VHH binders against o13842. Designs and how they scored, part 26

Target 1, 320 residues: o13842
Amino acid sequence: MYETRDLTGNAGKPVDTNPWPNNSKIAVSFVVNYEEGGERSLLYEDEGFETFLTEAGLMPFPNRPVRERSIESCFEYGSRCGFWRILNLFKKHKVPFTCWAIGQAVEKNPVVVGAMEEAGCEVGSHSHRWINYEGVPPETEYEHIKKSVQAIQKASPSNSAPRSWYTGRASLNTRKLVCQVYKDLGLPQPFDSDEYNDDYPYWVADPLASKPGAEDDKGLLIVPYTLEVNDMKYAVAPGFCNSDDFYTYARDAFDVLYEEGLEGAPKMMTIGLHCRLTGRPGRFRGLQKLMEHITSKEGVWVATREQIAQAWSAKHPYKA
Key: E = the ipSAE of ESMFold2; O = the ipSAE of OpenDDE; V2 = 0.75 times the mean of E and O plus 0.25 times the DockQ between their complexes.

## First folded at step 12 (VHH; framework vhh_7d4b_2)

Design g6 (at its last look DockQ between E and O 0.01; V2 from the best seeds 0.00; counts 0 for: pae O 12.7 > 2, grease 25.5 > 24.2, placed apart)
Fold by OpenDDE, look of step 12:
Structure g6 (fold): chain B 320 residues (1-320), chain A 123 residues (1-123)
Amino acid sequence: as target 1 above (320 residues)
Amino acid sequence: QVQLVESGGGVVQPGRSLRLSCAASGFKFDWYVMGWYRQAPGKQRELVASITYEGGSTNYADSVKGRFTISRDNSKNTMYLQMNSLKPEDTAVYYCAKDTTGWYSNSYTFDYWGQGTQVTVSS
């Protein structure tokens, strides 16, 4: 599956002069990662507490087999306050986002799924636990994938299964396992976002096909994500020191892509968010400013990732 | 462009059966929950039944449980409603509906209604 890399892509050639509805000059996808309650903790039989994307950044103390309540409570802020602050902003501006929800997190606070659906947001899957799946046995990962899908579907008032998939810290088995689980559950194939390598969606071979290009190869749609226009940078070094750093970087990214759109090459932009990070008041200001900037421009399509996937696949069907 | 076209309606006596069909086009059919609504004269439109992507889950209004069966054939982009043991109270225009994702709709509800098909149950 990953035996080769496509380092060429479209080789700078125009892909589509009008890929988005209403002649939009850019498709903007906001993603809200909902992870709170899925992080590592002794409560969940993990070996220690969470050290990734915390207020501490680079941890000033080593991980230990103890509960770190300060970390736990910071995550709780994401689910108790940050999430809702973010959701309200999007509702205010009448634009949607896509959520990638950790299954275990949803189980612990299922009300968020209903709230997102009510607001017209898309709820995708972030797997069941917020962990590194590299080195995790495939059988275990399979179960986690399955559980996450079921948890989200159960929490959904419409009984909707997630269509967007993003593990993040994925294994080389993840893509195939995800497709297998969906098939086994009798669900349609999801689209995958565990790539960061393009400004357009694109197709890869169906990982469940007998052979790439074979008759049973239906393709797999990739909707690329981003790690730079991402508030995770608040928790890593070098990173954002304040909300202006986030705003400025995101604004600049938007402006560049928007200008390219005006010049006849409309692309997609992704903005990654985390409830416990951008959801804090001191950081939230940056998102507010960004939202004002983006929504003030003509020809901007703020869309869910599913909408982007649909728009793209309609004009660019998979060709085995 | 999303299109939903209903067919199969008609006039029947109580206790009889009808099978409605909905032909869908303009979207990836198997990515969406589909449903049937109905609207009787002077009443609000109400959900009759819904079905998930591959038919793994179905939901029915209490008034039609045990009598109606919703199904779909994704290879044909078609949804069905088998209506058995019809009652006069089932008289309505029946609408095919698609669930919505994204901002401009509530995913609890359905959009992109067809033109509807009339079902009349009378002795």
Scores: ipSAE 0.000, ipTM 0.252, lowest interface PAE 12.7, mean pLDDT 92
Fold by ESMFold2, look of step 12:
Structure g6 (fold): chain B 320 residues (1-320), chain A 123 residues (1-123)
Amino acid sequence: as target 1 above (320 residues)
Amino acid sequence: QVQLVESGGGVVQPGRSLRLSCAASGFKFDWYVMGWYRQAPGKQRELVASITYEGGSTNYADSVKGRFTISRDNSKNTMYLQMNSLKPEDTAVYYCAKDTTGWYSNSYTFDYWGQGTQVTVSS
C-alpha cells in the first residue's frame, strides 16, 4: 500500500460538483478528542506515565516507570470538566461535532457517549488505547480496534457502532486492520481520517480488495484531519501561547477556505480539540470566539464527519 | 502457540536442487512477512530471502539471487524455498522465520524461528 506517495491529488483543480448542502461554501468539522482514561499509566500496566499532549507540553517531566499523579489529574480535568464545557457550547450554538473516542476511555466513563448522541454529535473511534500503535503486533491491534468499536456501541443508547475512524499514531497496518475488523463484525466500512493531506475528502482503493481496481474494490473514503488547526498546539512547539493565538489562526484558516468557496472552490475544514486542553477556561475563550465567528457567516455547513462523508460520496462516488 | 517447522533438507551434489518447506501454525500466517535464514558452521546467521504476506514482493541476498526462489501458499500456511544450482557454500542450517510487524513491515525484526533443516552440498 505505502510503496508510493500521491503527491498530485487534484493538481490544484477544484472538484467539479459542490457536494455541500444548500450550496454551502465550506463544510466545517469540529472534532473533540476524548482520550481521558486511555493514556499510558502504570495503573494500566504500561511502562510509564503519559508525556504527550499534557499540560507539561513543551517541558515534559522526566519519564520513568512510576505513576505521575499530576499528569493523571490533568487528564481527569478533561473528563470531569472540559468535555462538558465544550459539549455545552455546541448545544448552545446548535451545531454538532465528531468525537474521536478512545474505547478504554469510554469503558471508564460511558455516560459521555449518550450525552454526545443526545446533542446530535457523532461518536467515532480513536481505537482502544491512546498509545503509539507502531510496533504493536497486528493481532493485538486488531483486538484493540474491535474492542473500541464494541465499547462505543455498548455505551451507545442507540446501539450505534462508530462510522468514522482515526487512530493518529497508527501502524502501517492500521488502515487494513480497521477495514478487516469492520468486515468481520458485519459493519459498513468506516470513513478513514488518518490523513492530513487535503482540503477535500477523496477515495483510495479498498485495502481488502484483491488488488486496486478489481471488481471487489469498493473503495475507502478518506476524510482528512489536521494537526495544525488543532488545540494540540497549546502543548507542542511552535505553539499557541494564549487563546487568541488559537482563535486567530483558526479564524484565518476558515476565512481563506471560505473565500475560496465564494470563488467557486468550496472545501472542508477540520478543527481539532482536546477536552483537557481547550476545556480549560482560559483556552476555552478562543473556542467561543471562533464559534461566534463561524456561525456569523452565511453559507457555512457545520457537520459531522459522517455527514460530510455521505454528502461527498453522493456527488463523487468511487469509480473502480 | 506459534510454531514453524522446516523440512526438505538433505545431502545433495553441487549443481542440484532442493525445495525447503516451512509449515506454520499458531498465528495468522497471511498477515506476516516471512523469511528464510541460514547459518553455516562458524558463521553468523544471514537472511536468505523474504516474502510479503501475499507474495507480492520478494527480497534475496546477493549470494542467492537468480538461484533461489521464495514462495508461499497462504491456503496451506506454508512457505517454500526452491534452491537451484546449489554450491558447497550453500551448506547450512536453514531456518524459517516470522516477521514481527505484520502486513506492512517497516523493519526486518523476526520474533519466531523454526528448529532448522540441514542442507549439505557435497560430492
Scores: ipSAE 0.081, ipTM 0.574, lowest interface PAE 7.2, mean pLDDT 91
ESMFold2 (binder alone), look of step 12: mean pLDDT 79; pTM 0.802

Design g7 (at its last look DockQ between E and O 0.54; V2 from the best seeds 0.00; counts 0 for: pae O 10.6 > 2)
Fold by OpenDDE, look of step 12:
Structure g7 (fold): chain B 320 residues (1-320), chain A 123 residues (1-123)
Amino acid sequence: as target 1 above (320 residues)
Amino acid sequence: QVQLVESGGGVVQPGRSLRLSCAASGFKFDWYAMGWYRQAPGKQRELVASITYEGGSTNYADSVKGRFTISRDNSKNTMYLQMNSLKPEDTAVYYCAKDTTGWYSNSWTFDYWGQGTQVTVSS
């Protein structure tokens, strides 16, 4: 699985001249990471407070075994205000997004799942805790995966399990463990987004297969994510200094891909968002401008990741 | 508690074969890569062979390639090392090792060890 790397991909060749519905020239996937309440805190028996993707950026002080209320309250803004501001924007434009929700976060604020479903959005899983799973024992990660799936399903008015998976700070065990958990729960195989290496979805071997290419190899669909067209850049250096930075970068990415689509190579675009980041008024303006730009173009398919996965799989089934 | 118990060691003449076994308990065996290490007198412990969780991939030290075969039976929670064409330089204590966090060879960290079994190759 990870013993080798595919650095070639499609070698610059067009994969599909018309992969999306209605002859769309681009598929745009907005992703909203819902992490608030799943971050590290002594309250949750962690060793310290959260230091990743905070208003402080690169923390000017080391992590300590204390509760940092300023950080906690900033995360709370994401769930109390930012999330809803974002959701309302998408509702206004009548387009969906995909949410990757932390299981623990959903447990603490389950009303968000119903709101997203009502708005036509997809709710995927971000695992149970917003932590680095590198170095976490597989047994522990297994339980976290399971808990996240169950938490989201429980919070869902339709009792829907997440089909989109993204851990982010994943371990090399994550992909297989995720598939195993879904199998053990009797759920259909999810699609994986813990890759950043392509403009198209693509297949890899089923991690649960006896071996790649075997009869029991059903494949695993990868729907690539992005770390650059991502508002996480507000909280890292170098990064976005204001909402114009975010808007300009995202716009440029869209325009390039859109033009390629017009030229006969429609691709997918991902835009990553976080409730506590883009959800702030000063940053939210960038998303508003981006939404106006994207939705003003003809032949744009704003889709959930599940919709993209379905469209791709229909035309490009896995071949073991 | 993680337990690894090696067996099958002994004294053999050059060119002969031995088969080592490692009985594992206290963890989900098929979730972890496993390996064999050896330590000769006056030398550092070295990796001999490793195997992924379900045996789909194996790695060997250059010194044992073509002679040794690592395998596992997950239904029995047992790992094996078939050692053929043994040489005097293969003389060492052989240790069974468990990975801690990885599925693949590039991420394996071995830190659980058995007591070891002595392998002596001499005329």
Scores: ipSAE 0.006, ipTM 0.286, lowest interface PAE 10.6, mean pLDDT 91
Fold by ESMFold2, look of step 12:
Structure g7 (fold): chain B 320 residues (1-320), chain A 123 residues (1-123)
Amino acid sequence: as target 1 above (320 residues)
Amino acid sequence: QVQLVESGGGVVQPGRSLRLSCAASGFKFDWYAMGWYRQAPGKQRELVASITYEGGSTNYADSVKGRFTISRDNSKNTMYLQMNSLKPEDTAVYYCAKDTTGWYSNSWTFDYWGQGTQVTVSS
């Protein structure tokens, strides 16, 4: 795996069969990243404090072995306030999201899993810690993957293991390790979102197969994610200065894909959110505007990533 | 606990063959690339050969290419080095080495070594 790149995809051709229910013109996946409690801190015996996607913005700092309580406090806003503000908006509009939950964050505040399930949302895994997994020993990453699945399942009132997976800052081993953990736990393979390269799900070879195309190759479904229609851009450059920037960009992305669907090429769109970022009241206004825009349109299917994966694979099964 | 135990060394005449074995335990053998290093008296250790986790790709030092063959049997957690047409300059302690990076790597990092097995090629 990764020895070559697939620069072709479907070569610009529409998919053969509209996979979305009710002849929907677009499938929309809202994603809420629940990371609070999994980030780097000396409290967790990390080498330093968290510097990524924080209210400190884009200022480079040398890492140092101290706690930064102001940063920890901003993460706490996400778990204490932002998560609930976002969840309540989705309940009001009666549409679901998929959460990528960090296992350690769930362990430290398990009530969020039940709240999301009660609201009809999917709880997927974001691995155990919110760190860069490049360079983490394979056995250690394996244990993190396993811990995250177990933490989410334990917190789940329905005892459900996550079916959707996103690491983000992954190693070259991550995809195969994730599949290996799920196999070892006796769980069906998850849907993998550690790709950013298309507007529809697609199949790759099963990383656990003896070789691509062999009889034991049952495939792995990729459900791509996004770093552009993503509120992380409040905290990176070039990025969003205010909630109108987020709303306008996300609206325009939605409108382009929606129009393509009306013309016979229905696709999916992902919108990435972070509890500590869009959960702030000033930024939250942008999400409110986006929700109004999307839910006012006919032929829009707002769905979990599991629902999207199932609808896609029913119409486009894997052929090794 | 990672354990790498080399065997199969000995004293042989030039032109003869030896087969070295490395028995591995304490880790998932088929997750890692493996390699053979050697160290002659007064010299630094050098990588002799390496092999990917599934055995499909191998690499050799120029000094041994065409004479040595690395292989592995993942069902037995064992790596081998077939050493043909041995020369006096092949005299060294040979070490089994384990990669630390996993199935996929831009560059293998061999940080774990066994105790070694002596190979002496002399008339």
Scores: ipSAE 0.318, ipTM 0.705, lowest interface PAE 4.6, mean pLDDT 92
ESMFold2 (binder alone), look of step 12: mean pLDDT 82; pTM 0.823

Design w1 (at its last look DockQ between E and O 0.01; V2 from the best seeds 0.00; counts 0 for: pae E 15.7 > 2, placed apart)
Fold by ESMFold2, look of step 12:
Structure w1 (fold): chain B 320 residues (1-320), chain A 123 residues (1-123)
Amino acid sequence: as target 1 above (320 residues)
Amino acid sequence: QVQLVESGGGVVQPGRSLRLSCAASGFTFSYYAMGWYRQAPGKQRELVASISTKGGSTNYADSVKGRFTISRDNSKNTMYLQMNSLKPEDTAVYYCAKDVTGWYSSDETFDYWGQGTQVTVSS
């Protein structure tokens, strides 16, 4: 399905109708990644400890097949403290986020799903484990996708299955496997965020169709994500040194897209967050500043990814 | 709406002191680094002093080091500039600025500043 690349998109042309409610000039998606308890550990039969997006960036000694409690402890801060600090900020400002929840992390701390639903937030899936799925056998990845949906639905007081999907470290098979699991479970096709390549949602051909454009091609909506306006930059290079770096970068990205919306091209923006990173008090101040900035502006729609997908689909339906 | 209101300026003899105040409203004061700028007649405005969100870090222009002290009281949403041993070359309009991100920032890097208070040092 990736035999060719779409380098064209909209060719720089804005869409012909504003899909955002109340003639909003921008749709803003805050994303909270809930990964704590799904990361690599010998405790979970993995071959080593987690080394990605940790406080211990460059390790002073070789990665080994051992438990590294310092790293595990940093993740635990995310589930014990950071998640709640972030949730409380969104409740204070009465705006929602979308969570990408790791299924195993939900199994180990299911209370977070109910807390997010009560606050009006969307709980999507981040697959079952927080690992690299490239090279994972397709049958194993299928089972992980299924387990994550079931874990989230089981923890949900409303018995809701996730409607939004992001794997992150995906395989070339992931998108089709996700659609297949949802079909096999009798669930509506999810909205896919494993792309980073546009400021609009857009349609691709249904991976399960006999061929693109066929009568059975019902489309798949892509809702792009970001690695740029993302607090992962606290833990990777080149990155943010302090909370003002995050705040000013995200503010400037928001201002550019907001100004484009004022000029007649209203777009969407995503802001990526991790409980263990921005949940630290020193970094959290950057999110507080950003929230004040965004909520001080007229014509801003802070929405879940499901809400964005639905608003987009209503105005720009798939045309096979 | 962000508002910054400077006060405490006046006419004073060389060697005397003044204390400027900046009353802030319309934003969460404790979230932002703040600063004082000045503009003398016929000159470009310059950064005089800046202060971090909690007051733990301060910076001063070389021309005022040892004579001026910047401070803030986050409970009162107020920033201050204590100006001691004033000289005629300190004569300027003094401006309060929000969200100071660098010592040598140009005017285009400041989001908000007040209307200013005149300080005149003459014999």
Scores: ipSAE 0.000, ipTM 0.322, lowest interface PAE 14.6, mean pLDDT 90
Fold by OpenDDE, look of step 14:
Structure w1 (fold): chain B 320 residues (1-320), chain A 123 residues (1-123)
Amino acid sequence: as target 1 above (320 residues)
Amino acid sequence: QVQLVESGGGVVQPGRSLRLSCAASGFTFSYYAMGWYRQAPGKQRELVASISTKGGSTNYADSVKGRFTISRDNSKNTMYLQMNSLKPEDTAVYYCAKDVTGWYSSDETFDYWGQGTQVTVSS
């Protein structure tokens, strides 16, 4: 699947002059990563504490087999406060987001799934543990994928399985394993967001097909994600130093894409969020401002990623 | 993949009732508004009724208002159309439709359709 790279894409050509409902000039996808409770900890039999996307940024000391309560409690803020603050903002503006939820995190705080569903938000899967899956045995990753799907489905008042998938720190096995798990569970194929390489959704060959282009190739839809219009930049260097950095960057990205839409090339925009990051009051202001900016524009479709996937698929079905 | 399977159609005399069902799969049913369309021979497909995600809001074409009732059971991923006081002009293929615009959208746009079920009203 990854033996070759498509570096050409659409070669700068607009794929569709009107890909979105109501002649929208841009589809905006907010993603809320819900990871709290899924981070690394000795409590979860990990080798150490979490070092990725913490308030400490680049850790000034090496990871050790100890509990770092400061990190744990910062994650807890995400689930106890940040998540709800974010959710309320979206409810206030009557727009949805897509959540990529860590299975273990959902198990520890299942009430968030119901809250999101009630607010019209999509709950997707971020796998079961928030770890780097490169180097993880496929069998283990398989189980993690399975468990995450089951955890989210169980927590869902509607018994809904996640249809949006994003591992993030994925392995080369992840895409195929995800599709396999869903198949094994008798669930419809999810769409994949473990790519950052386009402004449009696009299809790849079905990882479970006997061969690309074969009769059993149903395709796999990719809905690209982003690592730059992402509040993760608060926790990396160089990154966002304050909420204005986040806001202005996101605003600028929106404006550029929006203008392109007005010019006849409507695209999708992704904004990545984390509960414990943007959910902090000092950073939350940036999201508020961004929301005001985006929702003030005409022809903006703030959509879940599933909605984007469906809209795209309807007009651009996979052709093996 | 998204699947919408209609059932319940048939041939009935004027004044009678039919109840259509749409079984949905392949998407999170409760996240989307649903609707019924119909297409009579030689005519364009037209919206018959639509229902919001939670079922709290419904919309009807003027021609069916007061006679048809759209409903849904999200626990069963099923939408219904109760058609009462059927008229010959109600004869059409009825299609189940899925909205794409989203949870908060007031202007529904439907993009997925079922295979349709034939409803014939004749004396």
Scores: ipSAE 0.509, ipTM 0.805, lowest interface PAE 1.2, mean pLDDT 94
ESMFold2 (binder alone), look of step 12: mean pLDDT 80; pTM 0.812
OpenDDE, look of step 12: ipSAE 0.141; ipTM 0.631
ESMFold2, look of step 14: ipSAE 0.000; ipTM 0.305
ESMFold2 (binder alone), look of step 14: mean pLDDT 80; pTM 0.812
ESMFold2, look of step 15: ipSAE 0.000; ipTM 0.301
ESMFold2 (binder alone), look of step 15: mean pLDDT 80; pTM 0.809
OpenDDE, look of step 15: ipSAE 0.429; ipTM 0.773

Design w2 (at its last look DockQ between E and O 0.01; V2 from the best seeds 0.00; counts 0 for: pae E 21.3 > 2, placed apart)
Fold by ESMFold2, look of step 12:
Structure w2 (fold): chain B 320 residues (1-320), chain A 123 residues (1-123)
Amino acid sequence: as target 1 above (320 residues)
Amino acid sequence: QVQLVESGGGVVQPGRSLRLSCAASGFTFSFYAMGWYRQAPGKQRELVASISYKGGSTNYADSVKGRFTISRDNSKNTMYLQMNSLKPEDTAVYYCAKGVTGWYTSDEYFDYWGQGTQVTVSS
């Protein structure tokens, strides 16, 4: 795995059969990243404080082996206020999102899992800690993957294990390790979102198979994510200065894909959100505008990633 | 100047317990991971147990899991090793070790060792 690159995909050809229900012209996946409580901190015996995707994202802070309470406080806004503000908006519009939850963040605030399930949202895994897994020993990463699944399942009123997976800052070992953990736990393979390279789900070979195409190759479904239609751009360059920047960019991305769907190529779109970023009132207005725009259109299916994976797999099963 | 002073070693019968202490000075104890190494006659020094700077993460060699417990008291600059159910194979000189960081507790991340204390388990 990763020894070669697939630069071809569908070669620009739309899929032959629309997998989206009701002949929808686009499948829209909102993703809420729930990371608060899993970030780097001396409280968790990390070497320093968190500096990624914070209110200080574009401004220099000296990174030292100390606690930075201002940054910790901004994360706490995400869990205390931002998460609930976002959840209430989706409940108002009666559409779901997929959450990728950090296992440690769930352990420290488990009530969010039940709240999301009750609202019809999917709770997937974002691994156990919100850290860079490149360079983490494989045995440590395996244990983190396992702990995240167990933490989410324990917090789930339905005792549901996560079906959707995203690490983000993954290692070259992550995909295989995730599949191995799920196999070892007796769970069906998750859908993998650690790719950013297509507007369709697609199959790759099962990383646990003896070789690609072998009898034991059951495939792995990729449901791509985005770093572009993503509120992380409030905190990284080139950034969004205000909520109009986010709204306009996301609207234009939606309109392009929606128009392609009207012309016979219905695709999927992902919108990435973070509780501590878009949950701030000034940024939240952009999400409100986007929700009004999307929900005003006919032929739009706002769905969880599990629903998208199931619809895709039913019409486009893996062929080893 | 870093100083690590071990105490609590001695001669003990199999199945009994000992508690080792390590008094630390010359550095900010609460910033660093700490560990216990041992070296039996004719063998290489091995990491037996390690503990992160706040005590939240511990690691043990397979040969001592379930019998040994590492702990620390940052207010006293002291680390401990509770050794239960001692076996003749545990006979060694035990060394207190200071980590290079507060977080990494595997073998390659220790940079200073004390003089050691002898533990002898014999019938």
Scores: ipSAE 0.000, ipTM 0.115, lowest interface PAE 21.3, mean pLDDT 90
Fold by OpenDDE, look of step 12:
Structure w2 (fold): chain B 320 residues (1-320), chain A 123 residues (1-123)
Amino acid sequence: as target 1 above (320 residues)
Amino acid sequence: QVQLVESGGGVVQPGRSLRLSCAASGFTFSFYAMGWYRQAPGKQRELVASISYKGGSTNYADSVKGRFTISRDNSKNTMYLQMNSLKPEDTAVYYCAKGVTGWYTSDEYFDYWGQGTQVTVSS
């Protein structure tokens, strides 16, 4: 599956002059990662506390087999306050986002799923635990994938299973396992976002096919994500020092892509968010400003990733 | 299973009023936007009116603005369409529709429809 890499892509050639509805010049996908309650903790039988994407950044002290309440409570702010602040902003502007929800987090606070669906947002899956799956036994990862899907579906007032998948810290087994779990559960194939390598969606071979190009190869749609237009940069060094850093970078990215769209090459843009990060008042201002900027432009399609996937698939079906 | 049952249709003279009702079941009614569609003979189905999950936002087709009022009672899982000043052009089968979300009420954001109720406006 990953034995080769496509480093060429479209080789700079326009792939579609009008890929989006209403002749939109850009498709903008906001993603809200909902991880709070799925992070590492002794409470969840992990070896220590969470050290990834915290207020401490690079921890000045090593991880220890203790509960770090300061970290736990910062995550709780994400679910108690940050999430809702973000949701309200999108409701105010009448635009959706896509959530990638950790299954365990949803189990601990299922009301968020209903709130998102009510607001018109898409709820996708971030797997069951917010951990690094590299080195995790495939059997364990399989169960985590399954649990996350079931947790989200259970929490959904419409009993909807997630169609958007993003593990993040994935293993080389993740893509195939995800497809297998969905198949085993009798669910339609999801689309995958564990790639950061393009401005357009694109197809890869179905991981469950007998071989690429075979009759049973129905393809797998990739909707690329981003690690740079992402508020995770608040928690890494070098990174964003204030909300203006985030705003400026995101604005610039939008403007470049928007201009390319005006020139006949409409693309997609992704903006990554985390409840406990952008959800803080001091950082939230950046998102507010960004929202105002983006929504002030004509020809902007703020869409869920599922909508983008649907639009792309309609015009660019998989060809084995 | 989602169920939408329309009622209140009938035959009326121009200028008269009708009130349609839609009884909803099989989903959390208060979480979803709702809408009314209509289809006249030989014409395409068109969105007539839509309402957000709490009823705070409503939208109407230009042809019915000022005459029709969409509303809902979430405690009764029921949506309504008050049709005033009816015209022959309003003759159609009217369908209750369930939204996929609470806020978005465009045509593409509906996923279930009732069986419809006939409204006939004629002198």
Scores: ipSAE 0.000, ipTM 0.268, lowest interface PAE 13.0, mean pLDDT 93
ESMFold2 (binder alone), look of step 12: mean pLDDT 89; pTM 0.906

